# VH-VL binders against q9m4b5: the designs that were tried, part 26

Target 1, 129 residues: q9m4b5
Amino acid sequence: MQQQGSKSGSEMEVTWEDQQNINIFSRLNNRVHDLDDDIKSAKEKCENLEDAGNELILADEEMVRFQIGEVFAHVPRDDVETKIEEMKEATCKSLEKLEQEKESIVTQMAALKKVLYAKFKDSINLEED
Below, E stands for the ipSAE of ESMFold2; O stands for the ipSAE of OpenDDE; V2 stands for 0.75 times the mean of E and O plus 0.25 times the DockQ between their complexes.

## First folded at step 23 (VH-VL; framework fv_tislelizumab)

Design w4 (at its last look DockQ between E and O 0.61; V2 from the best seeds 0.00; counts 0 for: pae E 3.8 > 2)
Fold by OpenDDE, look of step 23:
Structure w4 (fold): chain C 129 residues (1-129), chain A 119 residues (1-119), chain B 107 residues (1-107)
Amino acid sequence: as target 1 above (129 residues)
Amino acid sequence: QVQLQESGPGLVKPSETLSLTCTVSGFSISDYYVHWIRQPPGKGLEWIGVIYWSGSTKYNPSLKSRVTISKDTSKNQVSLKLSSVTAADTAVYYCAREGHPSGYLFDYWGQGTTVTVSS
Amino acid sequence: DIVMTQSPDSLAVSLGERATINCKSSQSVSNYVAWYQQKPGQPPKLLINWASFRERGVPDRFSGSGYGTDFTLTISSLQAEDVAVYYCQQYNSYPYTFGQGTKLEIK
């Protein structure tokens, strides 16, 4: 966030509340970035689980080779399928929550922008570089 | 009036699961993040985790494998579960709010509830 | 994890004198630092947010400063009611972490 002097040569007074709002905005912005990383990770996991599930469905074997850590085990296909589905459901649900959270924060940031720009006009820059 | 209140068993046996509830009044947990923090006797503060309004959670990596935070919006309650407890988990457990969208961090705390892990 | 290190661990200051508590972070935490006061048998009380913003009801004698890695809590004129343990905390990134605390006593 950048503060610039007024073109008129008069510096606009920044109140405690103004600074607080700026700080909050900055924090929310950082949080959005964190959420983006989490969302990306969750999407990847969800997709991987989906792919795994699909591949498993195509398998005709009753027993499938499943990697547990560094060890491969033969596990009943149905058990693996169930596990993957559970994991997928949980992961995708988590992803949804993260996205909702991000949306909420972005909305809040927009509100803060309106307030801050209304006061400071071009003297403040709340846009990401 | 804003109030947070922790509740749960004061005594938990080793290897069992600690379950605590944070009951909130004066505000909605849907409008705030709720954090769990603990303090071992005579020691400093340790952040356990947080639950967002959306239900998303973040945990301390040191406790991640054992911790679950959830909430019931209908009851305006946040729950903490800590599995496989040991003596090291003996502490006063606090819940605290973080403003959303106010961003105020830990402006209100519960009074804390003491949990002792003992056989 | 970001480590918050307070100094000193304990401090004795005469009434009316200045008390200064320092907090260093292992990496930059911008201004995302809070200070808390904790008295025996009570939860921590938030004093300062964003390194320098006093919470409502906090006396003017309390002030916070710093940015990046070095932060300071100052009590300009120590009062008897200020006897407590003080904690700094960073909330720049998860996990949130606290300093080990500074015990402030009257000399």
Scores: ipSAE 0.635, ipTM 0.861, lowest interface PAE 0.9, mean pLDDT 92
Fold by ESMFold2, look of step 23:
Structure w4 (fold): chain C 129 residues (1-129), chain A 119 residues (1-119), chain B 107 residues (1-107)
Amino acid sequence: as target 1 above (129 residues)
Amino acid sequence: QVQLQESGPGLVKPSETLSLTCTVSGFSISDYYVHWIRQPPGKGLEWIGVIYWSGSTKYNPSLKSRVTISKDTSKNQVSLKLSSVTAADTAVYYCAREGHPSGYLFDYWGQGTTVTVSS
Amino acid sequence: DIVMTQSPDSLAVSLGERATINCKSSQSVSNYVAWYQQKPGQPPKLLINWASFRERGVPDRFSGSGYGTDFTLTISSLQAEDVAVYYCQQYNSYPYTFGQGTKLEIK
């Protein structure tokens, strides 16, 4: 998102504190977009681990090829299944942290939006689009 | 009164792990982001990384494989670990607060702690 | 990574005269630029945020300007306590990056 708080076409007096709030809103919005990228990546990883687990369940083999560091190794199916679940749990916890951070930031943005729109009405656009 | 203070060993052997702690007072690490920045002797500043309220981290790609930032909210502390150190990691290490909630600038810094990597 | 390039590397200015330090980013950083003052043995001190907004407690002889890629820190009437190294920093995107510094001295 490009800086929206830098555009002003109002006869309203803009105080130093108002300028700070506009800048803060802009940074929070950029942080949400940054977090959305991280959230998307974490969701994709979780989906890939789910797919790998499902493919493993359908396999007829007791030994499967699994990546350990830089090397693929043949490992018992049950050991790979356990490792995939551990990786999925770690990814899910990471995703929960990212979602929590985003929610906190969006809440702060909503509070700032209410204050800024109450003062500046149609002279400012804080919407995501 | 806002204060940050870095602590840890001043000497670290090559290939070992550098471990530092930032102890903060006058604010909660649940409300502000804390960053690590370093400065080699006589040189400029290098951003290492940040830890968010939730504990999520972002790292400088140049250090990402070797760096871990973590926090202990009950002690109001942020920790830095840098593995596999070399002489190039000799620097003054600072922790700094990101000013105003969710701002991206450093309004308070610790005094810094000098870390020397020497055999 | 966004490179922040300061000019000049060093600057000597007479007391009471105007000092100007420039900072150029390799990509647009909007107004997400901060300026810091650093004296020997001390951590950096924040002077300017948002390219042009002076932090509380910073003397009004310090001012900043710029948007996009070209930024300027100005000291309108240099005082002896202003001898320091000055850094610009972008915080538009990770990794955050600093300029190489400008050493300001009294001529």
Scores: ipSAE 0.319, ipTM 0.744, lowest interface PAE 3.8, mean pLDDT 85
ESMFold2 (binder alone), look of step 23: mean pLDDT 92; pTM 0.945

## First folded at step 24 (VH-VL; framework fv_tislelizumab)

Design x1 (at its last look DockQ between E and O 0.67; V2 from the best seeds 0.00; counts 0 for: pae E 15.0 > 2)
Fold by OpenDDE, look of step 24:
Structure x1 (fold): chain C 129 residues (1-129), chain A 119 residues (1-119), chain B 107 residues (1-107)
Amino acid sequence: as target 1 above (129 residues)
Amino acid sequence: QVQLQESGPGLVKPSETLSLTCTVSGFSISDYYVHWIRQPPGKGLEWIGIIYYSGSTKYNPSLKSRVTISKDTSKNQVSLKLSSVTAADTAVYYCAREGYPSGYLFDYWGQGTTVTVSS
Amino acid sequence: DIVMTQSPDSLAVSLGERATINCKSSQSVSNYVAWYQQKPGQPPKLLINWASFRERGVPDRFSGSGYGTDFTLTISSLQAEDVAVYYCQQYNSWPYTFGQGTKLEIK
């Protein structure tokens, strides 16, 4: 995000409100990046739990080998299935909340972009490379 | 009116877990980020961590292994847990709001709660 | 972590005179700097945001400036009620970090 003073247009005065909007946009952008990392992690975890659940469903053993820390234990399949499902549900719900927050922020950013581009046109760049 | 109020035990023994609660009124913790900051006696300010709308958190790396921040939206409360406390954790603990879309950082603070770590 | 270094650690200024507090960051923090005033027994009060934006209700005598690594808080005419400890803070990167504080007293 850079302000390029192109001499070609009437030197538009940057108001207090304009600067505030630019600052807010920048902060929101930083928050999006923070959330992207969290979303990526949550997605990976959700997918891993889903895969584990699917694999467990295919297992016909009553007792399954389950890793607890550094130890492998034999645990009833049904108990593990229940636990994985609970973890998956919780993780996926968390993911949903993260995505909702990101969407909200992106929506706010879009509104700010509209206002700022309307005023500054090509003298401001709010796009990420 | 916007208010934040910290509460918890004023005394915690070494190696125990410090638990604090920030009770918020005048706004929803679902609409604002909430931070925890502490201040040792006679010293400066240290940022502890933040909790997002979604419940996502960021922590100071210096405390990350010991800190947990969570929230209860039904009670409009944010919680701080700090495990394995030592005398170095003695401080006034504050919760503070970060507002959006105004972008005001720490525009409202609690009055702070004093926590002393002592045997 | 980004280190915020204030100068001076303490400052004594006569009533009506200008007080200047500096803050330097170990790396560029753009304009993501805030200034706080803290009086004894009270939480910090936000004075300046985005390096130069004065918060609502803050007297005009308070001003902030700077960009990148060097920032300044100025009180154009010191008043008795301005006696406090002042802190700068960066919020450009995690973790947020504060300066060590500057104690402002009346000479």
Scores: ipSAE 0.798, ipTM 0.903, lowest interface PAE 0.6, mean pLDDT 93
Fold by ESMFold2, look of step 24:
Structure x1 (fold): chain C 129 residues (1-129), chain A 119 residues (1-119), chain B 107 residues (1-107)
Amino acid sequence: as target 1 above (129 residues)
Amino acid sequence: QVQLQESGPGLVKPSETLSLTCTVSGFSISDYYVHWIRQPPGKGLEWIGIIYYSGSTKYNPSLKSRVTISKDTSKNQVSLKLSSVTAADTAVYYCAREGYPSGYLFDYWGQGTTVTVSS
Amino acid sequence: DIVMTQSPDSLAVSLGERATINCKSSQSVSNYVAWYQQKPGQPPKLLINWASFRERGVPDRFSGSGYGTDFTLTISSLQAEDVAVYYCQQYNSWPYTFGQGTKLEIK
């Protein structure tokens, strides 16, 4: 049934716009997977910073070890607490932005799925595994 | 109507930081991805990095420790900083738009700004 | 990094004749390849996206083809305004990478 290097004449024709939509969908899906990796990393970092902050609150020592570059230094507890809170605010804000970006892209992909399934029905599969 | 314009100092001394600004019109940087690309004299193109419309970034691993891309949505601007420059950083620097819907690369480019690293 | 290797590095073609530029990637990039035209003192101009899709406003004498690792840009009837350097680019994987360029001249 394979045509030798050419498209048969009686099948539903794939237009330039159709091929554009298929490629855009594939590109957006790839972008979502990149965002998922970034979201996972940011979520882990935000959770780790929350845990570190909670452990610091429970401790009563005045000086704590804190990583500066490749070495730990002993610094005042209050300074470490402030630094952790600053990093947590930045990381969790970044996570929120990444999740908002993903939602926008998923919405675009859903619109493309509707158009492509309406035209090609069961001859195309756009579902994620 | 869509326009991107790079600006910044044309000369930068070795070991200092180069700073460039891309000012865009005809679209919002909240809605489109903007990338930075550079081209050394007589050489090919090198991708530097992207800022997403959310503000998150990805950088070329070869430059990652030295590069920062940021944006200011109120001014519709994207900025590039590259620290600790050497003669190898002499190039034309472009900002370019990833088109709409996402996945159209790179449908609009700025004119480019030449940066020379020299004493 | 995925290396994009163009051939030839330069090419001279008579007006009205066919020009062919090849681009090979070091790994599969599916069809995530763009082609650009760059004239002196100007930024690159997008010609082809997704290996074969002509950008709006690009003359139909330009065509692209390929999938996987081997890609081709063809100009079916060379015109004087086509003198430029041409670049392929992959965007399958970070970092995005460009070929070294092919200089096209009139013979």
Scores: ipSAE 0.000, ipTM 0.550, lowest interface PAE 15.0, mean pLDDT 82
ESMFold2 (binder alone), look of step 24: mean pLDDT 92; pTM 0.943

Design x2 (at its last look DockQ between E and O 0.45; V2 from the best seeds 0.00; counts 0 for: pae E 2.4 > 2)
Fold by ESMFold2, look of step 24:
Structure x2 (fold): chain C 129 residues (1-129), chain A 119 residues (1-119), chain B 107 residues (1-107)
Amino acid sequence: as target 1 above (129 residues)
Amino acid sequence: QVQLQESGPGLVKPSETLSLTCTVSGFSISDYYVHWIRQPPGKGLEWIGIIYYSGSTKYNPSLKSRVTISKDTSKNQVSLKLSSVTAADTAVYYCAREGHPSGYLFDYWGQGTTVTVSS
Amino acid sequence: DIVMTQSPDSLAVSLGERATINCKSSQSVSNYVAWYQQKPGQPPKLLINWASFRERGVPDRFSGSGYGTDFTLTISSLQAEDVAVYYCQQYNSYPYTFGQGTKLEIK
C-alpha cells in the first residue's frame, strides 16, 4: 500500500529551496517568451515608422495624405514628419526598456542554470531547444 | 521586515486622476517586481498592472488607456495613476510584491488604501 | 481574459473536518495558480503558489493540487482561525485574474 524509499547521500535530496529555484526558472523562461513577443512587435512598429518616414522624405508636395484610423486627411508634410519621429522615438525607447528587461532575466536564468546543473547534472534539462 | 505601504487621497472627484504611491522597505524595487491590485467594496480582486525592473509596464486591458505605473528607485517607491475616474473605480488599492525574480505571486501585500470616487 | 471560477461560493464546515475549495480556469494555466486567504479588513495572504507549493509559515493542513484547468485547495482539519474568504488566481497570462472568492465558515 505505501511505497516509501529511503534516499542515500544528501545530494539527491530535493529541498524546499531547490523546488523554489526550479519553479523560478520555469517562470523566468515563460516571462522571456512573453518579452520576446513584445520585442518583436516593437521592432515591427519601429520598422514601419522608418518606412513611413522614408516615403515622406521623397514626397514633393507640402501637403500629404495621412491615415487617421480609417480615413485619410491632408496634413502639412512637416507635421507628419514630426509626428512620425515622435512615435519612432517613443517606440525605440520602449524597445530599449524591453530588451534591458530581457537581458536581466536571461542573466538570472543563467545563474540558476549553473546552480541547478551543479546539483542535478544530467537529471534535469533546462535547455530551451 | 518586508513591508509595503500605500498612500494617497481617500477621496477623488469624478473625471480627476487618482494618484497613489507604494513605499516599500525590507527589499529593493530594483530586485523585485511590484504590482497594483484593487478590490471594490464587497467584491473580488482585480489586477491592475506590473512594473518591471527596466521600467517597462504591463496593464490590465480593461484599464490600459487610463493607467500609468512608474517607479522611483532612489525612494524605493512605485506609483499608480488612474485618469478619468468614475464611481466604478471606488476600491481598496493594494500594492503587492512578486517573489524574486518572478514566481511567488503575491508573497507580500500592503495594507491597502481606500479610494472613494464621489462628488 | 482567463476566467477563474471557484466553487462553492460559500462553504460551512465543522471544526476538525476537511474543507475543499475548487477552482476551474477557462483554459489551461499549467501550474501557474496561487491561493490566497483574506480575513476582514486585511490584505490577501499567499498560501499556495504553483498550484501545490505551500508558502513558508503556512500550516501543513493547507494543501493545493491540480494542473491545467482544475485546481483544489484543501484544509485537512478546519480550525477557527481559518474562517476567511479564499481566492484562486492564475498568472499564466496577462491580465492576471482571480476567482470570485469562496467564503469559508464554521458550521
Scores: ipSAE 0.468, ipTM 0.787, lowest interface PAE 2.4, mean pLDDT 86
Fold by OpenDDE, look of step 24:
Structure x2 (fold): chain C 129 residues (1-129), chain A 119 residues (1-119), chain B 107 residues (1-107)
Amino acid sequence: as target 1 above (129 residues)
Amino acid sequence: QVQLQESGPGLVKPSETLSLTCTVSGFSISDYYVHWIRQPPGKGLEWIGIIYYSGSTKYNPSLKSRVTISKDTSKNQVSLKLSSVTAADTAVYYCAREGHPSGYLFDYWGQGTTVTVSS
Amino acid sequence: DIVMTQSPDSLAVSLGERATINCKSSQSVSNYVAWYQQKPGQPPKLLINWASFRERGVPDRFSGSGYGTDFTLTISSLQAEDVAVYYCQQYNSYPYTFGQGTKLEIK
């Protein structure tokens, strides 16, 4: 965010409320970035679990090799399938919550943008490069 | 009225896990971020971590390997777990609300709960 | 981690006089600085946010200033009830960090 002081004649006075809105917007923007990282990670995990589940479905073996930490164990395929599905469901639900939080924040930011641009017009830039 | 209250054992043995609960009233933990902060006796403040609306957490790297923050929305409670405690973990533990949407960081605090790590 | 360094560690000021507490960050934290007042046996109380925004209910004699790395809390006219430990804090990036505190006493 850059405040470009356009030297054009109508220097609108920045009020306490204006500054507060700018500060809030900035903080919300930082939160969005935090959530983007978390969302990316959660998506990757969800995708990996989905892929693992799909591979397991294609497996013909009743017993499959499953890695637990640094140890490999032979576990019934059905048990592993169930576990992967549970993990996937939990991870994807978490992803959904993260996305909802981001959406909420973005909505708030949009509202602030509207207010700030209405007042400052081209003298303020709230867009990310 | 907004209220936060920390609760848990006042005494924990070394190497055990400290478990604390922050009970919240007057607002929903689904709508506010909640932080944990601690203060060793006669010392300053140390930020432990934060839990987001979604349940996402961020921790102080100095404690990350030992700290878990979680929440129960049905009970409107936030939990702190600190594993492998030592005497250095003796402190008053606070939970605090981060104001929203104004972003006022710690606008409400619990009264704090004293935890002593001793044999 | 961003280190917040307060100065002085202890300050004695006469009633009605100005008290000034400084806080320096090891790197720029923009205006993401808060000030807290803590009295014995109580949790910290938020006084100032965003370096210069006074919290609701905080007396006008309290003010904050600064941007980047240098911040100041000022009490224009010290009152008896202002005796406490004061902390600055940055929330520009994780982990959030506090200054070591400044003990303010009446001279």
Scores: ipSAE 0.817, ipTM 0.910, lowest interface PAE 0.5, mean pLDDT 93
ESMFold2 (binder alone), look of step 24: mean pLDDT 91; pTM 0.922

Design x3 (at its last look DockQ between E and O 0.42; V2 from the best seeds 0.00; counts 0 for: pae E 3.3 > 2)
Fold by ESMFold2, look of step 24:
Structure x3 (fold): chain C 129 residues (1-129), chain A 119 residues (1-119), chain B 107 residues (1-107)
Amino acid sequence: as target 1 above (129 residues)
Amino acid sequence: QVQLQESGPGLVKPSETLSLTCTVSGFSISDYYVHWIRQPPGKGLEWIGIIYYSGSTKYNPSLKSRVTISKDTSKNQVSLKLSSVTAADTAVYYCAREGHPSGYLFDYWGQGTTVTVSS
Amino acid sequence: DIVMTQSPDSLAVSLGERATINCKSSQSVSNYVAWYQQKPGQPPKLLINWASFRERGVPDRFSGSGYGTDFTLTISSLQAEDVAVYYCQQYNSWPYTFGQGTKLEIK
């Protein structure tokens, strides 16, 4: 059996198949953390768009300043409201896809966790905390 | 039998959009991740991006403003669009499967399709 | 971006002799390294994953080692069919990046 990749290069008593499963679990866990970062960013963007929309609703002016690239332009308030709502819808759809992807990966990790705990019991810990 | 096959125009004019399709058989794009990778003539490999089976994407930051990867699950196809092309985008373009259940990365590749950007 | 630097850029080895290709990453990539073989006119073929695990059907003369930043691909007894360009690749961080390739020739 091949050893686990490490700087020491020492052989391990786990089988090649066990090493594969441990490495797959570790890789899936890292992918979940990457998705969590993306999900957090998407949630923050959606919240910011919601706040911007609410502040615009409270304003009295018919024309507002809106940033287009590095410049501001005066545009009708209703056009900005429409743009913000479009951006919110796109962000929410992206967030839903990210959450669906995460759920699929967590399901795969749960299945793998059962296999590894069944074999190694108390000698392995796959929990985050 | 797992197969991936790239297709699309071999010649694209500068500033236009390159559009490629990866047609897969022997597996479902709902179950495996598909990546796009390219290789300029006589040079090494450059990762373009991934589409997850849910439809989420990640792109190489060097190309992110110009690239779109999408899929059509009913046709088992993954598409690549690269806008505003220049001569630097001349390459062989590959689609590749990430072997997620087995833990192998890029275990199956298409044969590649050559795209030349020329006026 | 994580830069993957291979050495040497090209290597000539006699049939039956050992070939060694090195790959160094600009920052730690744990064991998230793959090695590929690419013959002319063909797509890359995955040889090694997780730095040291041979893919199914890969001859045992191919071996990989390393962790962190320093990785090695070894071919213990070179055969004529091993003439190819070899690439290392990291998948620890986005974007995935490849080494520049090492051309292996028969001497």
Scores: ipSAE 0.357, ipTM 0.745, lowest interface PAE 3.3, mean pLDDT 85
Fold by OpenDDE, look of step 24:
Structure x3 (fold): chain C 129 residues (1-129), chain A 119 residues (1-119), chain B 107 residues (1-107)
Amino acid sequence: as target 1 above (129 residues)
Amino acid sequence: QVQLQESGPGLVKPSETLSLTCTVSGFSISDYYVHWIRQPPGKGLEWIGIIYYSGSTKYNPSLKSRVTISKDTSKNQVSLKLSSVTAADTAVYYCAREGHPSGYLFDYWGQGTTVTVSS
Amino acid sequence: DIVMTQSPDSLAVSLGERATINCKSSQSVSNYVAWYQQKPGQPPKLLINWASFRERGVPDRFSGSGYGTDFTLTISSLQAEDVAVYYCQQYNSWPYTFGQGTKLEIK
């Protein structure tokens, strides 16, 4: 995001409010990037839990080896299935919340973009490459 | 009016877990980020971590293995847990809001709560 | 981590005189710098954000400047109520970090 002064255009006065909006926009953009990382991680975890659940469905053993932290334990398959489902549900809910937060921020950014572009036109670039 | 208030035990034994609560009023923790910051006696400020709207957290790497920040939206409270405490964890602990439109900085602080780690 | 280094550690200034506190970051933090005032027994109070934006209710005698790695807090005319410890902070990168503080006293 850069403010490019057009060499041939009329000097546009940047107000305190304008600068504040630009700063806030930049901050929100950084937050979006943070959330993108978290979303990616949450998605991966959700997928892994889903895969694990599917694997258990295919298993015919009554007792399965389950990892708890750094420890492996033999646990009834049904208990593990229940645990995986609970974890999946919690992870998916977390993912949903992350996505909602991102959407909220993006919406705020869009509003700021409208204001800033309305004033500065081509003399400002708020787009990411 | 916006208000944050830290609460918890003023004394914690070494190796135990410090638990603090930040009670918020005047705004929703679902709409604002909340941070924890601490200040050892006579020293500067150390950022501990942040909790997002979603409940996502970021921690200071120096404390990451020992710190957990969570929130209860129903009570409008943010919690801090710090495990395996030592004398080095003696400090005034603050919660602070990352506010609007102050540029998402610490615009409001609690009064702080003193925690002493001692045998 | 980004290290914020303030200078001086302590400063004594006469009433009505200019006080200047510097803050240097170990790497560029753009304009993502805040200044806080802390009085004894109180939490820090935000004075300046975005390196140069004065918060609401902060007297005009307070000003901030800088970009990149070098930042300055200036009190144009020191008042008695300005006696405090001042901290700079960067919020460009995780983890957020503070300067070690500058104690401002009246000479």
Scores: ipSAE 0.809, ipTM 0.906, lowest interface PAE 0.6, mean pLDDT 93
ESMFold2 (binder alone), look of step 24: mean pLDDT 91; pTM 0.927

